# Ledger of designs, part 240: VHH binders against q9y6x5

Target 1, 379 residues: q9y6x5
Amino acid sequence: LPPKLLLVSFDGFRADYLKNYEFPHLQNFIKEGVLVEHVKNVFITKTFPNHYSIVTGLYEESHGIVANSMYDAVTKKHFSDSNDKDPFWWNEAVPIWVTNQLQENRSSAAAMWPGTDVPIHDTISSYFMNYNSSVSFEERLNNITMWLNNSNPPVTFATLYWEEPDASGHKYGPEDKENMSRVLKKIDDLIGDLVQRLKMLGLWENLNVIITSDHGMTQCSQDRLINLDSCIDHSYYTLIDLSPVAAILPKINRTEVYNKLKNCSPHMNVYLKEDIPNRFYYQHNDRIQPIILVADEGWTIVLNESSQKLGDHGYDNSLPSMHPFLAAHGPAFHKGYKHSTINIVDIYPMMCHILGLKPHPNNGTFGHTKCLLVDQWCI

## First folded at step 10 (VHH)

Design yd135 (framework vhh_7uia_1)
Fold by ESMFold2-Fast, scan of step 10:
Structure yd135 (fold): chain B 379 residues (1-379), chain A 120 residues (1-120)
Amino acid sequence: as target 1 above (379 residues)
Amino acid sequence: QLQLVETGGGLVKPGGSLRLSCVVSGFTVSSNWMAWVRQAPGKELEWVSDIYSSGGSTFYEDSVKGRFTISTDNAKNTLYLQMSSLKPEDTAVYYCATGKDYYSEGFDYWGQGTQVTVSS
């Protein structure tokens, strides 16, 4: 029987939460598995880009999901909301569920992971749920476990996405210990439910499970706003994405727009596309706009109004506040092993190895994850 | 159709006890966040307690900790609030509530409420 893998994401789970809050169920999971304390995500540190990087092993400039809101300069298409189902946006890469289905006639299953309700290269996840935030964690888990046990061809790769603690991180901010404690306790209980369900159904001992996240969260404030309308009139540009990374499409001369923006605030960096730092790997794609504004950590870019967010993400990927963690358990993984850091793009080639799939060319390095795996030498 | 029906309110003396019940239809109580919220005369809505039964999680407002107990009966699809050591400050209309999902900033589905009056 082929190896099986369940990939679980809790959106916006900052690595540092593990040190500041109690997670009895997650700690029991880690005790018999592996923990990577920090995962260095891709820039921009946003939900759709990083979820697609996990399953493709590619930087955003390479897989084409460069933001949660996008404009393609070549085709003149707009990604108008985060549920856009046009395959055009997703077709610049091949996600692992597509490879899983095509290489050896295996099935994939998905509960809400970004992109899984879209046909990509004419292939949609064998079993999937259309994105709907109203669907409970229990219903997502029930469907995934049913598909893992009752499928032909067998489901060998399954994904499960949950929107917390990101939604509460935005609402309360990560420094609200009272409210974040409640939210994170709820998350830990969901992890307990997950493990219990897998044990009850006889799946636990033979299933590889990865629990990870796409990014962290940093504290924002009404005292840390950059009013873009004070910098430049709206008639000069089209706004493609706002905060904390603004994507600017000039309606007039690009140099004129750049000159109006470049010295407007000491709390943001303004880049012409060709001047975006190489370390971001955020330049070589038609969906990256001619001018990008990058706010300093904890600063919010607004249009002559207050922000409702007390927490946000999207900031520089070198910031520890933007980093998630990775925990894993199963026959492929060592027990009781801790590792300091991997890159988020390294997850894809590791998952391909576990499933016996040939990875598509990618930006990950398999060597970075070798020490997690029982069938590999750590050198 | 999703429906929440509260019962169990009434008049009680300080130090007394009441048990509120909320009969739920149209969804499973054990797999959703369920809450008790109250509104005292002339005051804003105040969250009292919530429960996620499948995860074994319960949370309480500080003023009710140790006095109130939230629970579910999964077989009856019913949410309870056991109230003890009641104080005049607990006088309010008590609502059973749930959100559209785990992330609701408030509660989208409410019962009609049940009046609790604590008076000598």
Scores: ipSAE 0.000, ipTM 0.158, lowest interface PAE 18.7, mean pLDDT 88

Design yd136 (framework vhh_surovatamig_d1)
Fold by ESMFold2-Fast, scan of step 10:
Structure yd136 (fold): chain B 379 residues (1-379), chain A 120 residues (1-120)
Amino acid sequence: as target 1 above (379 residues)
Amino acid sequence: EVQLVESGGGLVQPGGSLRLSCAASGFTVSSNWMSWVRQAPGKGLEWVADIYSSGGSTFYVDSVKGRFTISRDNAKKSLYLQMNSLRAEDTAVYYCATGKDYYSEGFDYRGQGTLVTVSS
C-alpha cells in the first residue's frame, strides 16, 4: 500500500506565536510527532512564492512565482491577482502533486493550495477546489477526507490551505495580543477538528500529516510609510509590485530611474537586478524586474496614500518575524522530537522521500530533515 | 459578491443608546470573523469591536468596553452593535467589516456606513 501524506498550511503563522500563545491541540499533535521551531522561507516572503517553494523545493528565481504580482519581460504577460489561472506562470517547475500523479495508481487532492486549480505541464490535481476564500475550513476538510477515503486510484498526496492567521495578522498586526490570541485559538480548534475527523475515519494512524506555513508577520504603522511619489514621477516607470518589495520597470534609462530612487528613503534599499544580494537567490528570472526596492522591516511603500495594514510580510527572509514553523505526525515521523531550523525548500525532498517519489532537481537538502524521519539515521 | 449593509445610526444625546445592524451576504457568514470600525470626522479608521465566527468571543477597544456590545445571528446573516452611554467622542460613521482573502487589507469589505452623531 503506498504511503499517504496530507500537507496543511495556515497562512502567515509566525513561528514565535507557538511560544507566546497556548495551543493545546497543536501541542498534543507535536507530543506524538515532530516540531521544527523555525523554517527559513524564500525571498520574497510572500504567499504565492513560498507556497510554490514548499511543493517544488525551488527558490523563486527557479520556479518562476517571484511575487504575488508579476510581469514577464520576454512574453509581455502580466500576473494580475491570486486567481490568475494562466499555466504560463506555473510551468517553470513541477509541483509534487503533478509528480505524484505521474506514477500509475496514484491520485492527488487539493483544497485551495496555490496552483492546484491550474493545469501545470498539462496536469491538474486529480481532485481540487477552485480557489474561493469564502469556503469554510470544514468544507475544505470534508472534501479532502472524502477524497482520501473514496478515490480510485487512491489519493496519496493531499493539500489543505487556510487563509488565517494571515488575514487577521494584516488587519490587527501581530502585536495585538488580544485579537491574535482569539484568532490563534480558533486555528488550534481547527487543528483539533482535523485530528478528530482523521481519527473518526480511521485515517489517523496510517496518514502522514504536515502542518506548516509560508511566512510570518511583522507590525506596520502609519508612521512608517515610504512615499515613492516624493522621489520619482509615474511617467518614468511602470510599477509591477509595490510593498514591501517594489518591482520597478523603467520607461527611461535604468540608471536615471535608479538615481531618482536610491536616496528616496533611509528605510529602503534600492537594487539594480544584478546587485540584489546573492543570499536572496532572487536574480535569475525574467519576471524579476530591472530595479527592486526592499523596505526595512515594518515599513510600507505607498503612492502618496495611507495604508490600513497593521501587519505585513514580504521582508528580508533572514528576519525571524518572517519565519514559520513545521509540525508533523505519522508513521514516517519520530515521536516527541524537536528540531531547530530547516529551509523551506527542504520540505519538498522530504515529502518525496515519504511518498517514494523521485524528486525533480531542487534547492533543498534531504540531510537537513533526516532527524525527523524514523527510517533515517540522524547525525 | 460580498455585500454589507449597515443601518440604525442617527442623532442621539449624550448618555443615550443606539443599536446598529449589518445585513451580510455573498460569503459564508458563519465561518467569518466580523468587525465594527468607525471613522470620526477628519480622523482615520478606528477599530471598535470584533466577534468570533460562532459568537463565542468578543473583543473591544478600551474606550467602549462596558458600554458597547457586539453580537451576531448567523441564521439571519446579521451583525449588531448595541451602544449604551454614548459620548460626544463616539460621533463617527460606523462600518460593518470583514476580510475576503489573504492579499487584502483587514477591513477589505466594508458597507457604506451609518452615521452616529452624539450631540446635545
Scores: ipSAE 0.000, ipTM 0.164, lowest interface PAE 18.4, mean pLDDT 88

Design yd137 (framework vhh_8h5u_2)
Fold by ESMFold2-Fast, scan of step 10:
Formats: structure tokens, C-alpha cells, sequence
Structure yd137 (fold): chain B 379 residues (1-379), chain A 121 residues (1-121)
């Protein structure tokens, strides 16, 4: 039988939560599997961009999902909603489920992973659920396990997405130990339910399972606001995205807009597109605006109004608070191995190797994940 | 245009009651929104959460208000409510209604202007 892989994302699961809270079910999973303590995500550290980077192995400038809100300068299209299913936004890359279906006439299954309810290169996941936040984890798990066990051609790649702890991280902030403790305990219980379900169905011993996340979370405050209206009048620009990375489309001379913004706050960096730091790999795409503003960790950009987000992400990807983790278990993985750091783009070529797929050109380095795999030499 | 408007605030004596309303327009609370919540801010302080209600009807209350406050929704009126009983002087604050779009866990993106609640003898 061909190898099978289930990729699970718990949105906004900051890596250091593993050190500050107890996860008995996740720890049992790791004991017989592998743990990567930090995953360095791509910039900007947002949900849509990083979920697409995991399944393509590409930086945002290369796969085209450069933010959760976007404007394309060439076509004049806007993207700003989870219900925007225009394939245009997703067609700059080939995600792994498309490759899985096209290279080896196998099936893919998806429970809510971003992009899986969109036909990309005229190919949609063989089995999928349209995004709906009201659908329980149990219903998502029931569908995924049914498809893994009862498909022809067989489902060899499956994805499962869950909105927590991101939603609670935004609402309460990551420093709210009382609320975050309850949320993270619930997530650990869901991991326990996942493992128990796979064991009951006879899938556990032969299925590769990756549990990961797209980004972390940092604490925000009403004492850390940048009021953009104090810097520049709304008539001078169109706002494409606001916080913590503001995407500015000038209505007047770009240099004049830049000059109004560049010294407005000591807590944000203002970049002309060509001056965006090379280490971000966030420059070469028509969906990246002529001026971007990058707030310092924990600072929120606002328009003469309060922001009551107590936690946020999107910040510099060098920040440990923005980093998720990766845990994995299954026949492809060593048992009881801990690894320090990989790049989020490295997950894609590793998954292609596990599934026997030829990866599309990508920004990941297979060598970074070799130590996790039983069929590879670790040097 | 999305708009969130709070009402029902006012002055009340300790032990009294108030009912706050949160009217949403430009979207439906039961569709395109994952959750609705109430926050409060006393002078000089960070915003504090007060109550949450999720799309499935489940609720959350912190210990400071548990048993005294009740959150509810009327989806037909696209309106949320906060029933506040046994009010104390420490409940004095500006109360804000918040709702978030279903943006793959994007979090809160719409807040009201706030309504003042003053509990004094």
C-alpha cells in the first residue's frame, strides 16, 4: 500500500506554549515520534501566507498569497475574505494535494486547510469541506478518517485545520494564563481524540501524522498603538492591509507618502518596496504594495480608533513569539528524536519525500529535515 | 460598511441592573462571524474581557462577573445583549462590543465606540 500522510494545523500555536503548559497527549505522541522545537515561518507571519507556504515550500513572494488582504497591481483585483475562492490568487504555485493527485493518480482529502476548497490549476482536493468555522473538530476528524479508510483511489494525503489557539490568542492575549491554559488543555484533549480515533480504526501504525502550526502570537496593548491618521491623511493613499504590516498604495507621489510616514513612530519601520530587507523574501510580487509599514512586536497600527486585539501576529519572522513547532509520528519518522529548528518551507520537500512525489521547485532544503526520517542518514 | 453600536449604558446604584445592547449592521452575526464578546475599560486601564458568545451558542465569563452577567444573541435582529445584575462600583467602565469575521482565525476586526456604565451611590 502507498505511504499515507495526515497534516494537522492548530492555528496560532506558539512554540513556547510547549514549555509553559502541560500537554500529556502531545507528549505521548512526541515520545514515540519527533519534535522540532521551532519552525521559522515566512514573512508576513499570517494564516493564509504560512498555510500556503507549508504545502508549496515557497516564500510568499513566490506563491502569491502575500497577506490575508491583498491587491494585485496588474489585474486590479482585491482579496480580503476567506470566502474569496477566485483561483487567480492561488494559481502562482502548485500545492502538494494537486501534485499528489496528478503525479500518482491518488486521492487527497481536506478538512478546512486554506486553499483546499479552491480549484488550483483546475484541480481541487478529491474530498474536501467548504470552509465553515462552525463545523466541530469531531466532524472534521470523522470526515478525514472516513476518507482515509474508505477511498478508491486511496487517499494518501489528508489535511485537517483547526482555528484554535489563534482565535483565543487574539481575544485574550497569550499572557492570559487562565484562559490560554483552558484553550491549550482542550487542544491537547483533541490530539488525544485524534490518536485514539486512528488507533480504533487501525490507521495509527501505518499513517504518518504531522502536527504543526502556521505562526505564534504576541501580547498587544492599548498602550502600544500607532495611529496612522496622525501621520498621513486618508486622501493620499489606499489602505490594502493595516496591522501589524500595513500595505500602502499611494494616490500621490510615492516619495511624498513615504516622507509623511518615515518618522511618524519609533515603533514601526517604513519601507519602499525595493528597500524591504532581503531576509524577509517579501519583494518580488505585484501583490506587495509600493510602501509597507512593519510594526514592532506587540504594537498595533490603527486608524484613529482603538484596537482591542489583546494578541496578534504578522510581525517579523525572526521573532521567537512568531514561531510554531512541528511534531510527527509514523513509519517515516524516528522515535524520541528532538530537533532544534527548521524553516517552514522545508516541510514541503519532506512531505513529498514521504509520499514518493517529485517536488516542484521550492525554497525548502531537504537536508534540514533528514534527521527526522528513518530512511535518511543524519549528518 | 460594517458598523457595531452599543447602547443601554447609564448611571445605576450598587446592586442595580443594566442591559446593554450591541447592534451590528453591514453583516450578520450568525454568518461571517465566529464570535461576539463584551469588553470593558476602566479609566487608565487595559481592556478586560467580560463575556463571550460563540456561533454555536456556548458562552464564557471570567470569575469577576460569573453569576452576575449573562450574554445572549438575537440572530433575527442581528443584536447581542449583556444583562448585568448585582452591579458593583468596580464594574464602572466603558463597555465595548466586539465581533470578528470568519477569516481563518483572523480574530476581532470590528469594535463599537463603547457605552459608559457608572455604578455609584
Amino acid sequence: as target 1 above (379 residues)
Amino acid sequence: EVQVVESGGGLVQPGGSLRLSCAASGFTVSSGSNWMGWYRQAPGNQHERVADIYSGGSTFYPDSVKGRFTISRDNAKNTGYLQMNSLKSEDTAVYYCATGKDYYSEGFDYWGQGTQVTVSS
Scores: ipSAE 0.006, ipTM 0.327, lowest interface PAE 9.9, mean pLDDT 88

Design yd14 (framework vhh_8dlx_2)
Fold by ESMFold2-Fast, scan of step 10:
Structure yd14 (fold): chain B 379 residues (1-379), chain A 119 residues (1-119)
Amino acid sequence: as target 1 above (379 residues)
Amino acid sequence: EVQLVESGGGVVQPGRSLRLSCAASGFTFSSYWMGWVRQAPGKGLEWIGDIYSGGSTFYNPSLKSLVTISRDDSTNTLYLQMNSLRAEDTAIYYCATGKDYYSEGFDYWGKGTLVTVSS
């Protein structure tokens, strides 16, 4: 009886892959559902930050997961391990599974979504899997569908995370049509398997399903490297994060470090924390370092070494190459509707509406997603 | 016209392994899910497992440790690998599929192949 929602993420699924490759299973899903062609993600365009923005509706400076590698200047704590289960990193926001469990006394289920194996505000997802990249898509899907079908209190919110096509995007680059075609066909087949499984279990007709991603991917090259060691000695700073957004913690005066870096490369912008562009919403958090380096699209920051990455993300969130898409199907959604763009922070208040939850204060705008929903009026 | 033809059955000794094949024709095999079902003498149908077009497999929990389902889309062939066979595995084994990729039911069945586990 209560509305149910399954949120699925395929990491690094660039929006324009939909234009350049064939997705028969995803297109069948979209035909009877909705498609948002571009989702404008948050800066920095990295996995942990954007996955947490999807489920909190907050910019990174507000939810506190500001990078995949972080340092907190107040507590002196370091975060650089995807298995770091210290709630400290996640407690600056309330993700939707916590809201779901506390407001409605319903259950939540999670297969590998970032943060779901951590007790946040003393609340952990009712059913979850500890993060392990070696666990197959099949095992994740089997657990999620079992929990959706056989739980009391009922599972009303479920998440499923898959590492592709991000891993292959890094390895081959998004312009490698031969390898990316194979990878994306496999993703489409997994989407087909997901729909088939939901139908075989009798879940399909009453379940809302969102398929989305956290960011895109851009082509990198050994011809586009920025060597920090050519600009500044390691004795002047501690490196918190490297590429394509470097987080610099000065060991000496901040101004001296800034002056050594500011003219290092024409393909990198160097910002003092207070000078970071307001449009990034990436300034007001103790985990954002005193100096941030932002590489231009397709450029890689290195320490006197070559890079093996042929694709990367983390770049300016205004870049279309950094944008994912959103597709959805279910009783809450219109059929056959296409929408041009939403902000990634808009997903959270939309999901709260579908589940009948009161959203925590957030940076999303419910009005941006109204046209997707059958119970809302759209111009 | 969808046709499914099972093969590889016969008499096998307890404790040994056996691989069954199902040759499919009349549809785009690579786009369809496939399943295996068995029927022991005087018993009802027992679901063994399914394999979807993407390669995802789902098994009857009571049989998961004993069987593996695989497919070869280049030859339009479905396989069932059975290990550590017991007398209770004596049954007619059927392969099956739906009307289309998104069909929930077994609409098309093979004729079945008999497996007898005896000394």
Scores: ipSAE 0.000, ipTM 0.469, lowest interface PAE 10.5, mean pLDDT 90

Design yd15 (framework vhh_8dlx_2)
Fold by ESMFold2-Fast, scan of step 10:
Structure yd15 (fold): chain B 379 residues (1-379), chain A 119 residues (1-119)
Amino acid sequence: as target 1 above (379 residues)
Amino acid sequence: EVQLVESGGGVVQPGRSLRLSCAASGFTFSDYWMGWVRQAPGKGLEWIGDIYSGGSTFYNPSLKSLVTISRDDSTNTLYLQMNSLRAEDTAIYYCATGKDYYSEGFDYWGKGTLVTVSS
């Protein structure tokens, strides 16, 4: 039987939640599997960029999903709605479900993972659900497990995406222990439901399952706002993305716009595109704007308005608050093994290895994940 | 078109209770997360709480003991019950919903209803 893999994402699951809250179901999963305590994500630490990095193994400048809101200077196209299904935005890379379908004539299945309801290089996931946030976790799981058991050619790669704890992290902030405890208990219950469903359907013993996330969350406050309107008039620029990384397209002289912004606030860094730190790997793409503003952790960029967000992400990827974790269980993985850190781009070549696929050129390093796998040498 | 209409505001004495309603139309109400936000005179917006499609509620910790949010999916109505009202609760109260669960905040807002707490 060909190897099978289910990749599950709980959006915005900050790694240190594992130390501060109780997760009995997730802990049982980890006890018989592996845990990577921190996953260093790509910059910017946002949902679409990092979800696409997981399945391509590429930095954002290489795969082209550089933000949740984008403008392409060459084609003059705008990506202002997260539900935009124009393949143009996704075609700079080949995600693993496309490779899975093309190399081995196997099927892929998807429940809401970003990009899976879009034809990429004229290939869409064999089975998929059009993105709809109102569809329950249970319904997503029911479809995925049905497709894993009842498909020809067989589904060997499946994805499942859930919007929490990100939505609640934004509303309450990660330091609201009462509300976050309730949200995270619900997540743990969903993980329990996932494991139980796979066991009842006879899938558990033959299926590799990865549970991960795209980023973390940090506490924000009405006392930590950066008002752009205090420094520069709207007539000088077009705003492509706002907070915590603002993407500025100058309408007139780039140097004049930069000079108005560079001393606007002590709590943000202002970069000309060519001066963006190399460690971000966020420079070589037409969708990265001429001026980028990066707010300090916990600071929110606003336009003469209050922000309702008590939590946010998108900040510097060196910040531990921005890091998710990775847990995995299945025949490919060791049991009871803990690993400290991997890069989020390392997940892709590991998944290709598990599925027997030849990876497309990528920024990940297979050696970083070898210790997780039963068929590999760690040293 | 998405439309949210708040009602139930007015002048109320300190220590009394008040229930606000929000009538929703133009979308499948039962599938959407709903919330309440208020703005006191000369102050910024203050989030009160949210209710999800399954009925789970989450509140601003500063207000949790004073408010209850509920929904009636059969009538497409959201409610905010407020108890032990104080002068500091004087504000315009807004009903709101996100474009989708993927949204980071509220995309659609009502016009608000004024609550004045005075003797």
Scores: ipSAE 0.000, ipTM 0.139, lowest interface PAE 17.7, mean pLDDT 89

Design yd16 (framework vhh_8dlx_2)
Fold by ESMFold2-Fast, scan of step 10:
Structure yd16 (fold): chain B 379 residues (1-379), chain A 119 residues (1-119)
Amino acid sequence: as target 1 above (379 residues)
Amino acid sequence: EVQLVESGGGVVQPGRSLRLSCAASGFTFSNYWMGWVRQAPGKGLEWIGDIYSGGSTFYNPSLKSLVTISRDDSTNTLYLQMNSLRAEDTAIYYCATGKDYYSEGFDYWGKGTLVTVSS
């Protein structure tokens, strides 16, 4: 039989939370598995882009999901939550569930992972749930475990996505220890439920399980706002995305818009597309706008009368506050091993190795994850 | 220890067909992709094609009309069917498999089997 893998994401789970809060269930999981303390995600540090990077091993400029809100200058299409099911947006890469179904006589299953309810290269996850944030974690878990046990061809790759602690991180901010303590305790309880259900169904000993996240969270403040309306009138540009990375489409000469923005705030960098730092790998895609504004950590870009979040993400991917963690357990993984850091694009080739799949060309480096795996040698 | 043993090579006349076999042992090859590579005298390595554990095949476009790759996971055997052989197909044929699948290369190779196409 081919190996099985369940990939679980808790959106917005900042790596530092592991050191500042108690996670008895997650710590028991790690004790008999592996922990990567920091995962360096891709820029921009947003949900859709990073979830797609995990399953493709590609930078955002390569897989095409470059933000949660996008505009494609060539086709004139707009991407938003209301039209995110158009395959056009997702077809610039091949995610692992598509590869799993095409290379293996095997099935994939998905509970809410971004992209899994979309046909990509004419292939949709064999089993999936249409995205609905109101569906409980328990219902998602019940469907995934049913599909793992009762499928022909067998499900060998499964994904499970949960919106917390991201939603609460935005609402309360990561420095609200009272509210974040309650939220994170609930997440730890859900991890305990996950492990228990896998054990009850006889799946635990033979299933590889990865628990990870797409990004972290930074504290914001009413004292750290950048008001674009103080610098430029709406008649000069179309706003494609706002904060903390603003995507600006000029209605007039690009140079004129750039000149109005470049000195707007000392807490924001303004880039012409060709001047975006190479280390971001955020330049070579038609969906990246001609001018990109990048706020400093904890600063929020606003318009007149905009609301402000108490926590946010999307900032520079070199910031530790933007980093998630990765924990894993199963026959492919060592027991009780801790690793300092990997890149989020490294997860894809590691998962391909575990499943016996030939990865599509990607930006990950398999060598970075070798020390986690029992079938690899690492000192 | 991974062992790949090619067989079925020999002298064949132009225009005829030949089937090569590769016997795999040392790990569970049904979970891994397999491929064929050849090397003509005095030339570099030329990729022929791959077959994945699910049976999907990918071929070098210059060779697709001439070859078929198949596998029998019950016997751990990989096959290369060659049709309409030409003198230019004279080469040592290697079966290969990978373990570090982050790249397009092969990690394990057999010792090869010689195919000579001559009149």
Scores: ipSAE 0.000, ipTM 0.106, lowest interface PAE 22.4, mean pLDDT 88

Design yd17 (framework vhh_8dlx_2)
Fold by ESMFold2-Fast, scan of step 10:
Structure yd17 (fold): chain B 379 residues (1-379), chain A 119 residues (1-119)
Amino acid sequence: as target 1 above (379 residues)
Amino acid sequence: EVQLVESGGGVVQPGRSLRLSCAASGFTVSSNFMGWVRQAPGKGLEWIGDIYSGGSTFYNPSLKSLVTISRDDSTNTLYLQMNSLRAEDTAIYYCATGKDYYSEGFDYWGKGTLVTVSS
């Protein structure tokens, strides 16, 4: 039988939550598996970009999902994560479920992972659910486990996405211990139910399971706002994305717009596209705008208004508050091993190895995940 | 010692609703997964649904709209609510649990309670 992998994402699960809250079910999962304490995600530290980096092994400038709101200067198209199903936005890379279906006679299954309800290079996940936030975790899990057990060709790669703790992190902020404790306990209970369900169905012993996330969360405040309207009039630019990374498309001379913005706030860096720091790998794509504004951690860019968000993400990917973790269990993984840090782009070549797939060219380094795997030599 | 005692069965008219109870002793219902299984005369076992320690419920797709599983952690009791009963629902209904949190399948079963739907 071919190896099988289930990839699970809990959106916005900051790595240090593991040290500040109790997770009895997740700790039992880790005890007989592996834990990577920090995953260094890609910039910008947003949901759509990082979920696509996990399944392609590419930086955002290479896979083309550069933000949750985008404008393509060549084709003059606009993208919003709320309603866009146009394959155009996703076609700059080949995600692992497409590779899985095309290289061998295998199926893929998806419960709401970003991109899985879109045909990419004319290939859609063999089994999928159209994105709907109202669908319960239980219904997503039931569909995934049904497809893992009852498919021909066999489902060998499956994905499961859940919106928490991100939604609550935004609403309450990560420093609200009372509300976050309740939310994180519920997530740990869902992890427990996931493991129980897989064991009940006889899937547990032969299934590789990865539990990870796309980014973390940082505390925001009404005392940490950057009012963009105080520095520049709306008549000078089109706003493509706002906070904490603003994407600015000038309507007048780019230099004039830059000069109005460069001294707007001591808590915001202003970059011409060619001056964006190389370490971000956020420059070489038509969907990256001529001027980018990057707010300091915990600062929110606004348009002459207050922000209701008590937590946010999208900040510099070197910040530990932006980092998720990765835990894994299954026949491919060592038991009781802890690793400090990997890059989020390293997950893709590791998953290809587990599934026996030839990876597309990517920015990950297989050597970084080598120590997690039983069939590899770690030194 | 694990014991499961079902109650609430009996003769029921078609179209009626019925709630079955399962009193558990020797373990805590909120710490283990539990489920309901039925066996019609001359037929094999048919799975109805499960409830897991965290409260997640999973149902047989053919029965999902007709049944609800719940528990009362304070009385250590599992429930099966059945609506719109039909003659084909005539069966012995069993409450079951695993021996521990991570059990594969059901290890402990009650004696069952008979539900007869007249028609």
Scores: ipSAE 0.014, ipTM 0.527, lowest interface PAE 8.0, mean pLDDT 90

